VHH binders against Uncharacterized protein AF_1994. Designs and how they scored, part 1

Every score and structure here is a prediction.

Target 1, 207 residues: Uncharacterized protein AF_1994, of Archaeoglobus fulgidus (o28285)
Amino acid sequence: SVTVGHTTVYYTNVPDAKAEVLAGYLQEEFGFTSDTDILLSMSGNEYEVRIPSSYSSPSEVEESFKVYFALLASRVSEEVFFGSPVKLVLVTHQNDELFAVKNQYSFEKAGRVFVYFKGVDREQAFNLANYLESLVGENYDWDVIFEQSEGVYHVVPFVGINDASELTPEMENSYQSMATELEDVLGGDVVVHLVNFEGYEVAAFEG
Unless a header shows other numbers, all headers, positions and changes below count from the first letter of the chain; Kabat numbers aren't used for antibody chains.
F, E and O stand for the ipSAE by ESMFold2-Fast, ESMFold2 and OpenDDE, each averaged over both directions (binder to target, target to binder). V2 = 0.75 x the mean of E and O + 0.25 x the DockQ between their complexes.
Where letters were taken out, [cut] stands.
Atom coordinates printed by the task and the answers are left out, and those that the model quotes come from them; centres of patches stay.

## First folded at step 2 (VHH)

Design p5k
Fold by OpenDDE, look of step 5:
Structure p5k (fold): chain B 207 residues (1-207), chain A 121 residues (1-121)
Amino acid sequence: as target 1 above (207 residues)
Amino acid sequence: AVQLQASGGGFVQPGGSLRLSCAASGRTFSYYAMGWFRQAPGKEREFVSAISSSGGSTYYADSVKGRFTISRDNSKNTVYLQMNSLRAEDTATYYCAKGYGSFYYSEYDYWGQGTQVTVSS
């Protein structure tokens, strides 16, 4: 086992260095204040990470947390395991499975902007991240999904809006401008999809 | 929570066609990217197709590309799956699902009862 802060990673058939990096990463991510045991193993070429929670049943796990956890899987894959497949498993204190997810996206970061991308080049993801960073600055962590389909770039920022009625004219104008500007940045057609923290689309803007 | 009801399944010969429908409850249907999944006996659930909230973007599994077409009518809170040139390997229980944003996100994020599709001569 290896311990970083309050995070202890128990591992089998995994390099010590990976376990240590994981321990540090999860300590920073979750900010554990009490001793927390993480289980790390490999199945084939996939890393499995079991993370305990205070939830007692799968139905208690909020949708927003599931989204968060899914994105975390992609980050852990890229930042801890250098792109290797990862399965994150949320478990009870009795090690019963509550929720499991595999990494779905590649991950690119610019400042506090986190771009989760699929079907696009890493360079484009980086360009997107840099553009968005220039808009939001250093005061806000921003998760964004980035995909391409049938020649259209889909940019999906997570926002703290649950209904389209919450959008002010100023906000609408800003996001419309974003869609338009991104067409120049990315060199193609762009649609910006605003999604809430539960992953539901609340508005869309075409460039 | 959104409730989904799938229908349209049945028996069909190879090369035949079926059209599945999924009706969603609630007033915010247009906020959800919708998808179809299927599960055959002894196999894991697999992604079939997805459509964005506006219907402007569609996604398909490689195994169904060119044969299946997903569409939606937001005025009717319904998503459809037109299945043409059906094959025996398309036999499965089909489920409606919701995505995150306009994208497929999880194979486990489906709701309601499935509708059985059986392709057999």
Scores: ipSAE 0.024, ipTM 0.367, lowest interface PAE 4.3, mean pLDDT 89
Fold by ESMFold2, look of step 5:
Structure p5k (fold): chain B 207 residues (1-207), chain A 121 residues (1-121)
Amino acid sequence: as target 1 above (207 residues)
Amino acid sequence: AVQLQASGGGFVQPGGSLRLSCAASGRTFSYYAMGWFRQAPGKEREFVSAISSSGGSTYYADSVKGRFTISRDNSKNTVYLQMNSLRAEDTATYYCAKGYGSFYYSEYDYWGQGTQVTVSS
């Protein structure tokens, strides 16, 4: 096993160095203040990471946490396992499965703007991340999904409003301007979809 | 890393009011439920109040219902506890925490720095 801070990773069939990187990554990500045991294994080409939680049943897992957990799986795949398939499993302290996800996206960043992408190349994801960072600065935390389907780029920033009634004229103008500018940045048609932290769309803006 | 800093404590007379705030740093605030807990000397830490990630659901210990109000502002990464009709038994160090699970004290993995609330004549 390997320990970083309060995070101990018990592992089989994976290199020691990757287990240590995972331990450090999860310690930083969660900020555990009590000793926490992570189980890491690999079968075929897929890594499985079992993370204990204080949840006692699946019905206690909030939708916003499921969204976060799914994004985390993509970050772990990219940052710890160099893009390898990852299954992330939320468990009870008795190792009973509560919720599981597999990485769905590749991951790129600029400052603290995180872009989770699929169906686009990494250069485009990098261009998007840099553009967004230029708007909000190096210290703005922002999760953004980036996909392409049927010739249209879909840019999906997570925003701090719950539904369309909270959308101000200033927000509408800003996101409309962003959608328009992104057509030049990405070189094609763009739709910007605002989603809340439960993953539901609250507005959309066509470039 | 997630950092939580509770503030706004102080001295207040019985029947008075006080507003606590807890500022969070880190990108994950809006994904988490948040809670307030308190601990008086010689006592176990106890649940006070909790709020869902969106702010749509709130929960209170029976001892504070009707007197305390929890709220959050996700644009400022901050959770608040408005404490009215304060009593001597409310004297404690108050902590905020982020929640992965239910809103009981044993189900939070990160606790912020506490702020002291003292209610006395």
Scores: ipSAE 0.300, ipTM 0.674, lowest interface PAE 3.7, mean pLDDT 87

Design p5z
Fold by ESMFold2, look of step 5:
Structure p5z (fold): chain B 207 residues (1-207), chain A 121 residues (1-121)
Amino acid sequence: as target 1 above (207 residues)
Amino acid sequence: QVQLVESGGGLVQPGGSLRLSCAASGRTFSYYAMNWVRQPPGKGLEWVSGISSSGGSTTYADSVEGRFTIIRDNDKKMVYLQMTSLKTEDTAVYYCAKGYGSFYYSEYDYEGQGTQVTVSS
């Protein structure tokens, strides 16, 4: 096993160095202050990471945490395992499965802007990340999904409103301008979809 | 790593009011339910109130229901506990905590110094 801070990774069929990177990554991500045991294995071509929690049953895991956990799987795949398939499993302290996800996206970032992308080039994901960072600077954490479907770029920022009734005219103008500008940045048709932290779309803006 | 920072405690008379604040850091705040927990003098930690990640659902311990209100502002990464009709048994150090589920304290996210509330005649 390998320990970084309060995070200990027990592993099978994985090089020591990768287990250590995972331990450090999860220690930083979760900030464990109690000794926490992570199980890491590889079967076939997929890494499985079992992460304990204080949840007692699957019904306690809310939708927003599931969204977060899914995004984390993509970051772990990219940053720890160089894009390899990853399954994250949330478990009880008795190792009972509560929720599991597999990485669905590649990952790119600029400052505190994180872009999770699929079906687009990494160069475009980097261009998007830099554009968004130029708008918000170093003072805003922003998770954004970026993908292409049917010839259209879909840019999906997670936002702090729950439904369309919370949109202000200032927000509408800002996101409409963003959608329009992104057509030049990305070189094609763009729709910006605002989603809440449970993953539901609350508004959309065509470029 | 980066901690939750509680504030707003103080000395207050029975029947008084206080508002506690919790400033969170980190990109994942809006994905977590948040909780207030407290530790009375010489006692263990007890759960006080919880709020869902969206803010749409709140729960309270029986001892505080009707007197305390939990509120969150995800844009500013803040959680508040508005306390009214304070009683001497509310005397405690109050902590905010991130939960992996609605309405409870999580062992993984309890890291702040807390804020002291003292209710005394």
Scores: ipSAE 0.012, ipTM 0.472, lowest interface PAE 8.7, mean pLDDT 86
Fold by OpenDDE, look of step 5:
Structure p5z (fold): chain B 207 residues (1-207), chain A 121 residues (1-121)
Amino acid sequence: as target 1 above (207 residues)
Amino acid sequence: QVQLVESGGGLVQPGGSLRLSCAASGRTFSYYAMNWVRQPPGKGLEWVSGISSSGGSTTYADSVEGRFTIIRDNDKKMVYLQMTSLKTEDTAVYYCAKGYGSFYYSEYDYEGQGTQVTVSS
């Protein structure tokens, strides 16, 4: 086992260095304040990371957390395991499975803007991340999904609104401008999809 | 990591109002439910109110239902507790706490210093 802060990673058939990086990564990510035991194993070419929680049943796990957990899987894959497949499993303190997810996206970051991308090249993801960072600054935490289909770039920022009625005219203008500007940045048609932290779309803007 | 700092407490008379604030840090704030808990003098911690990560759902302890309102601003990383019709029994140190799936304090994490609310005539 290896311990960083309050995070202890128990592992088998995994290099010590990776377990240590994982421990530090999860300690930083979750900010555990009490001793927390992580189980790291490998099945085939996939790393399985079991993370305990205070949830008692699967139905208690919020959709927003599931979204977060899914994005975390992608980050853990690239930043800890160098792009290897990862399965994150949320478990009770009794090691009962509550929720499991595999990495779905690659990701690129600029400051605190994280772009999770699929079907686009890393350079475009990086360009998107830099553009977004330039707008909000390095102190703004932002997760964004970035995909392409049928020649259209879909930019999907997670936002703190749950209904389109919460959009002010200023916000609408800003996101509309974003869509338009991104067409120049990315060199193609762009649609910006605002989704709440539960993953539900609340508005869309075409470039 | 999410750091929490409470503020806004003070001395008020019964029937008065007070607004508490909780400033959060860290990139994961928006993905967690947030709660207010309180510790009355000589008593243990008790859950007061909770709000879902998106802010779409709120819940309250029976003792504060209809009097307190919890809201959050994920862009500002803030949680608020608007307290009205305050009673002497509302006197406590108030803490904001990160939630883990439910609105019961036993499943929440808090490390702030809290803010003192005193209701007295």
Scores: ipSAE 0.097, ipTM 0.549, lowest interface PAE 2.4, mean pLDDT 89

## First folded at step 4 (VHH)

Design a11
Fold by ESMFold2, look of step 5:
Structure a11 (fold): chain B 207 residues (1-207), chain A 118 residues (1-118)
Amino acid sequence: as target 1 above (207 residues)
Amino acid sequence: QVQLVESGGGLVQPGGSLRLSCAASGRTFSYYAMNWVRQPPGKGLEWVSGISSSGGSTTYADSVEGRFTIIRDNDKKMVYLQMTSLKTEDTAVYYCAKSWGSRTYDYEGQGTQVTVSS
């Protein structure tokens, strides 16, 4: 096993170096202050990471945490396992499964703007991240999904409003301008989809 | 990593009002449910109120329901506890906390003292 801070990774069929990187990554991500045991294994080409929590049953796990956990799976895949398939499993302290996700996206960032992308190249994802950082500044936390389908770029920022009734005219104008500007940045048709932290769309803006 | 700092406590007469604030930091704040817990003099921690990550669902201990209101602002990364009709038994150190479930609360701040006294 390998320990970084309060995070200990027990692993099978995984190189020592990857287990150590995972331990450090999860220690930084969660900031565990109590000793926490992570189980890491590989079967075929997929890594499985079991992360304990204080949740006692599946019904306690809220939708917003499930969204977060899904995004984390993509970051772990990219940053720890170089894009390899990853399954994250949220468990009780008794190792009972509560919720599981697999990575869905590649990952790129500029400052604290995190772009999770699929079906576009990394250069475009990096251009999007830099553009968004230029709008909000280097200290703004922002998770954004970025993908292309049927010739249209879909940019999906997570926002702190619950539904369309919370949109202000200033927000509408700002996101409409963003959608229009992104067509030049990305070189094609763009739709910006605002989603809440439970993953539900609250508005969309065509470039 | 979410860090939490409480403020807004003080000395108030019975029947008075206070608003407690909790300033959070960290990129994941909006993904967590948040809670207020308190520790009365010489007693253990007791749960006061909770609010879902979106702010759409709130819950209260029986002893404070109808008198306290929990609010969150995810854009500002803030949690508030609006307290009214305060009683001497509300005297406690109040903490805000994130939750990984119904059985434990993670809190890192020093809390804020509320004292209700004539």
Scores: ipSAE 0.436, ipTM 0.733, lowest interface PAE 2.2, mean pLDDT 89
Fold by OpenDDE, look of step 5:
Structure a11 (fold): chain B 207 residues (1-207), chain A 118 residues (1-118)
Amino acid sequence: as target 1 above (207 residues)
Amino acid sequence: QVQLVESGGGLVQPGGSLRLSCAASGRTFSYYAMNWVRQPPGKGLEWVSGISSSGGSTTYADSVEGRFTIIRDNDKKMVYLQMTSLKTEDTAVYYCAKSWGSRTYDYEGQGTQVTVSS
């Protein structure tokens, strides 16, 4: 086992260095303040990371947390395991599975903007991240999914809006402008999809 | 990680109003449901109110329903608790907390003291 802060990683058939990096990564990510045991193993070419929680049943796990957990899987894959497949498993203290997810996206970041991308080049993801970074406030963190389908770039920022009726005219204009500007940045047709933190789309803007 | 700092507490008379603030830091704030909990003198922790990650859903303890309002601003990483019609029994240290299940809350702040007294 290896311990960083309050995070202890128990591991089998995994290099010590990987376990240590994971321990540090999760300690920083979750900020555990009490001793927390993480289980790290490999199944084939896939790393499995079991993370305990205080949830008692799968139904207690919020949709927003599931979204977060899914994004985390992609980040852990790239930042800890250098792109290797990762399965994150949320478990009870009794090691019962509550929620599991595999990494789905590649990951690129610019400052506080994290871009999770699939079907697009890393260069494009980087360009998107840099563009968005120039728009966000210094204290704002932004997670964005970035995909391409049938020649159209789909930019999906997570936002704290639950319904389109919550959009002010100023917000609408801003996102519309974003869609238009991104067409120049990315060199193609762009649709911006506003998705809430539970993963539901609430509005869309075409460039 | 999410760090939380509460403020806005004070001394008020019964029937008065008070607005608490919780300043959050960390990237994951917007993905967590947030809560206000309180610890009355000589008593255990008591759940007061909760708000979903997107702010679309709010819940309240029976004891504060209709009097308290929880609000969050994910852009500013803030959670608020507007308290009205305050009662002496509302006297407590108030904490903002992340949800970890239905009955478990993660709070690390020092809390803010609310005292309701004539």
Scores: ipSAE 0.498, ipTM 0.768, lowest interface PAE 0.8, mean pLDDT 92

## First folded at step 6 (VHH; from a11 with A33H R103K)

Design q6
Fold by ESMFold2, look of step 7:
Structure q6 (fold): chain B 207 residues (1-207), chain A 118 residues (1-118)
Amino acid sequence: as target 1 above (207 residues)
Amino acid sequence: QVQLVESGGGLVQPGGSLRLSCAASGRTFSYYHMNWVRQPPGKGLEWVSGISSSGGSTTYADSVEGRFTIIRDNDKKMVYLQMTSLKTEDTAVYYCAKSWGSKTYDYEGQGTQVTVSS
């Protein structure tokens, strides 16, 4: 096993160095202040990471946490396992499965802007991340999904409003301008879809 | 990692008002349901109020319902507790806490002291 801070990774069929990187990554990600045991294994070409929690049943797991956990799976795949398939499993302290996800996206970043992308090339994901960082600065945490479907770029930023009724005219103008500018940045048609932290779309803007 | 810093406590008369603030850091703040918990002198921790990640759902302990309001601002990464009609029984150290973690009432800050006395 390997320990970084309060995070101990117990592993099978995985090199020591990757287990240590995972331990450090999860310690930094969660900031565990009490000793936490992570189980890591590899079967075929898929890594499985089992992360304990204080939830006691699947129905206790909030939708917003499920959204976060799904994004985390993509970051772990990219940053710890260099793009390898990853399954994250949320478990009880008795190792009972509560919720599981597999990585769905590749990952790029600029500053604290994180872009989770699929169906676009990495250079386009770089362009998006840099553009967004230029708008919000290096100290703004922002998660954004980026996909292409049928010749249209879909840019999906997570936003701090619950539904469309919270959207001010100033915010609408700002996101409409962003959608229009992104057509130049990405070189094609763009739709910006605002989603809340439970994963529900609250508005959309065509470039 | 989410770090939490509480402020806004103080000495207040019964019937008075205070607003507590919790400044959060870290990219995952907006995904967590957030809570206020308190520890009266010589007592264990008790839950006061909770708010969903979107802010659309709020809950309160019976002892504070109608007097306290929990608010969050995900853009500023803040949680607030607006307290009115304060009673001597509200005297405690108040902590903000996330729902994630291996323990109920996971709190990371020093808390902020609220003292209600004549």
Scores: ipSAE 0.450, ipTM 0.751, lowest interface PAE 2.3, mean pLDDT 89
Fold by OpenDDE, look of step 7:
Structure q6 (fold): chain B 207 residues (1-207), chain A 118 residues (1-118)
Amino acid sequence: as target 1 above (207 residues)
Amino acid sequence: QVQLVESGGGLVQPGGSLRLSCAASGRTFSYYHMNWVRQPPGKGLEWVSGISSSGGSTTYADSVEGRFTIIRDNDKKMVYLQMTSLKTEDTAVYYCAKSWGSKTYDYEGQGTQVTVSS
């Protein structure tokens, strides 16, 4: 085992260095203030990371947390395991599975903007990240999914609204402008999909 | 690391108002439902109010329904509790807490003292 802060990683068939990096990464991510045991194992080419929680049943896990946990899987894959497949498993204190997810995206970041991308070039993801950073500033935490389908770029920022009625005219104009501007940035058709933190689409803007 | 810091507490007379604030740090704030909980003197932790991750849904304990209002600002990473028509029974240390299943709450702050007294 290896311990960083309050995070202890128990691991088998994994290099010590990987376990240590994971321990530090999760300590920073979750900010554990009490001793927390993480289980790290490897099956085939996939790393499995079991993270304990205070949830008692799968139905208690909030949808927003599931979204976060999914994005975390991608970050852990790239930043801890250098792109190797990762399965994050949320478990009870008794090690019962509550929720599991595999990494789906690569990601680029600019400041606190994180672009999770699939099916697009890293360069494009980087360009998107930089564009978004220029709009919101370095201190704004923003997760954005970035994909391409049938020649159309889909930009999916997570936003703090649940219904389109919460959009002000100013917000609508801003996101419409974003879609239009991104067509120039990315060199193709763009649709901006606003999704809430539970992963539900609230509105869409075509460039 | 994600941190929660409460403020805004104080001494007020019955019928008075206070506004509590919770400042959050880290990237995970927007993904969690947030809550206010309180611990009255000599009593256990009591849930007061909750707000969904996006702020679109709010809930309140029966004891505070109609008097308290919970609000969040994900851009500023803030949670607020507007308290009105305060009663002596509202005297407690108030904490801001991330929601976990089974109405368990993760709060890291020191809380803010609210005292309602004539």
Scores: ipSAE 0.117, ipTM 0.542, lowest interface PAE 2.0, mean pLDDT 91

## First folded at step 7 (VHH; from q6 with T28Q)

Design r6
Fold by OpenDDE, look of step 8:
Structure r6 (fold): chain B 207 residues (1-207), chain A 118 residues (1-118)
Amino acid sequence: as target 1 above (207 residues)
Amino acid sequence: QVQLVESGGGLVQPGGSLRLSCAASGRQFSYYHMNWVRQPPGKGLEWVSGISSSGGSTTYADSVEGRFTIIRDNDKKMVYLQMTSLKTEDTAVYYCAKSWGSKTYDYEGQGTQVTVSS
């Protein structure tokens, strides 16, 4: 086992160095204030990370947390395991499975802008991240999904609104301009999809 | 990691109003359901109010329903509790807390003291 802060990683068939990096990564991510045991194992080419929680049943796990946990899986894959497949498993303190998710995206970041991308190259993801960073500044945290389908770039920022009625004219203008500007940045057709933190689309803007 | 700092507490008379603030840090903030909890003198921690990640859903304890309002601003990483018609029994240390299971909350702040007295 290896311990960083309050996080102890118990591991089998995994290099010591990876377990240590994971321990530090999760300690920083979750900020555990009491001793927390993480289970790390490898099955085939996939790393499995079991993370305990205070949830008592799967139905208690909020949709927004599931979204967060899914994004975390992609980040852990890239930043801890160098792009290897990862399965994160949320478990009770008795090690009963509550929720499991595999990494779905590659991950690129610019400052506080994190881009989770699939079907596009890393260079495009980096360009998107840099563009968004220039708009919102260094102190704004932003998670964005970035995909391409049928020749159209889909940019999906997570936002704190529930439906289109919450959009102000200023917000609408800003996101419309974003869609238009991104067509120049990315060199193709762009649609910006506003999605709330529970994973529901609330509005869309075509470039 | 989400760090929480509460403020806005004070001494008020019964029937008065007070607005509490919780300043959060960390990019995960927007994904958490946030809550206010309180600890009355000599009593255990009790849940006061909760708000979903997007703010679309709010819940309240029966004891504060109709008097308290929880609001969040994900852009500013803030959570607020507007308290009205305050009662002596509302006296407590108030904490901002992340949801981590049903009626289980993770709070790390020092809290803010609310005292309701004539």
Scores: ipSAE 0.558, ipTM 0.795, lowest interface PAE 0.7, mean pLDDT 92
Fold by ESMFold2, look of step 8:
Structure r6 (fold): chain B 207 residues (1-207), chain A 118 residues (1-118)
Amino acid sequence: as target 1 above (207 residues)
Amino acid sequence: QVQLVESGGGLVQPGGSLRLSCAASGRQFSYYHMNWVRQPPGKGLEWVSGISSSGGSTTYADSVEGRFTIIRDNDKKMVYLQMTSLKTEDTAVYYCAKSWGSKTYDYEGQGTQVTVSS
């Protein structure tokens, strides 16, 4: 096993170096203040990471936390395992499975703007991340999903409003301008989908 | 990781008002349900109020319902507790806390002292 701070990773069939990086990554990500035991294993080419929680049943796991956990799986895949497949499993203290996700996206960033992408190349994801950073600055945390389907680029920023009733004219103007500008940045048709932190779409803007 | 820093406490007369603030750091803040909890002098921790990650759902302990309002601003990474009609029984150290599971609260802040007396 390997320990960084309060995070101990117990691992089988995984290189020592990756277990140590995982321990440090999760310690930084969660800031555990109590000793926390992580189980790491490999099956085929997929890493499985079991993370304990105080949840007692699957129904207690909030939708917003499931969204976060899914994004985390993609970051762990990219930053700890160099893009290898990762399954994150949320468990009880008794190691009972509550919720599991596999990484769905690759990951790119500029400053604190994080772009989770699929079906587009890394250069486009990097261009998107830089464009968004230019709008909000290097110290703004922003999670954005970026993918292509049916010939259209879909840019999906997470936003701090709950539903469409909170959308102001200023927000509408800003996101419409962004959708239009992104067609030049990305070189194709763009739709910007605003989602709340539970993953529900609150508005969409066509470039 | 998430850091939580409480502020806005103070000495106030019964019937008065205060607004507590909780400043958070870290991108995961917006994905956590957030809570206010308090510790009255010589007593254990007592849950006060909770708010969903999007801010669309709020809950309150019976003792504060109608008097306290919880608000969050995910862009600024802030949680607030607007307190009105304060009573001497509201005297406590107030903590902002994230939730990892039902009724399990993670807090790391120093808290902010609210004292209601005349």
Scores: ipSAE 0.492, ipTM 0.762, lowest interface PAE 2.1, mean pLDDT 89

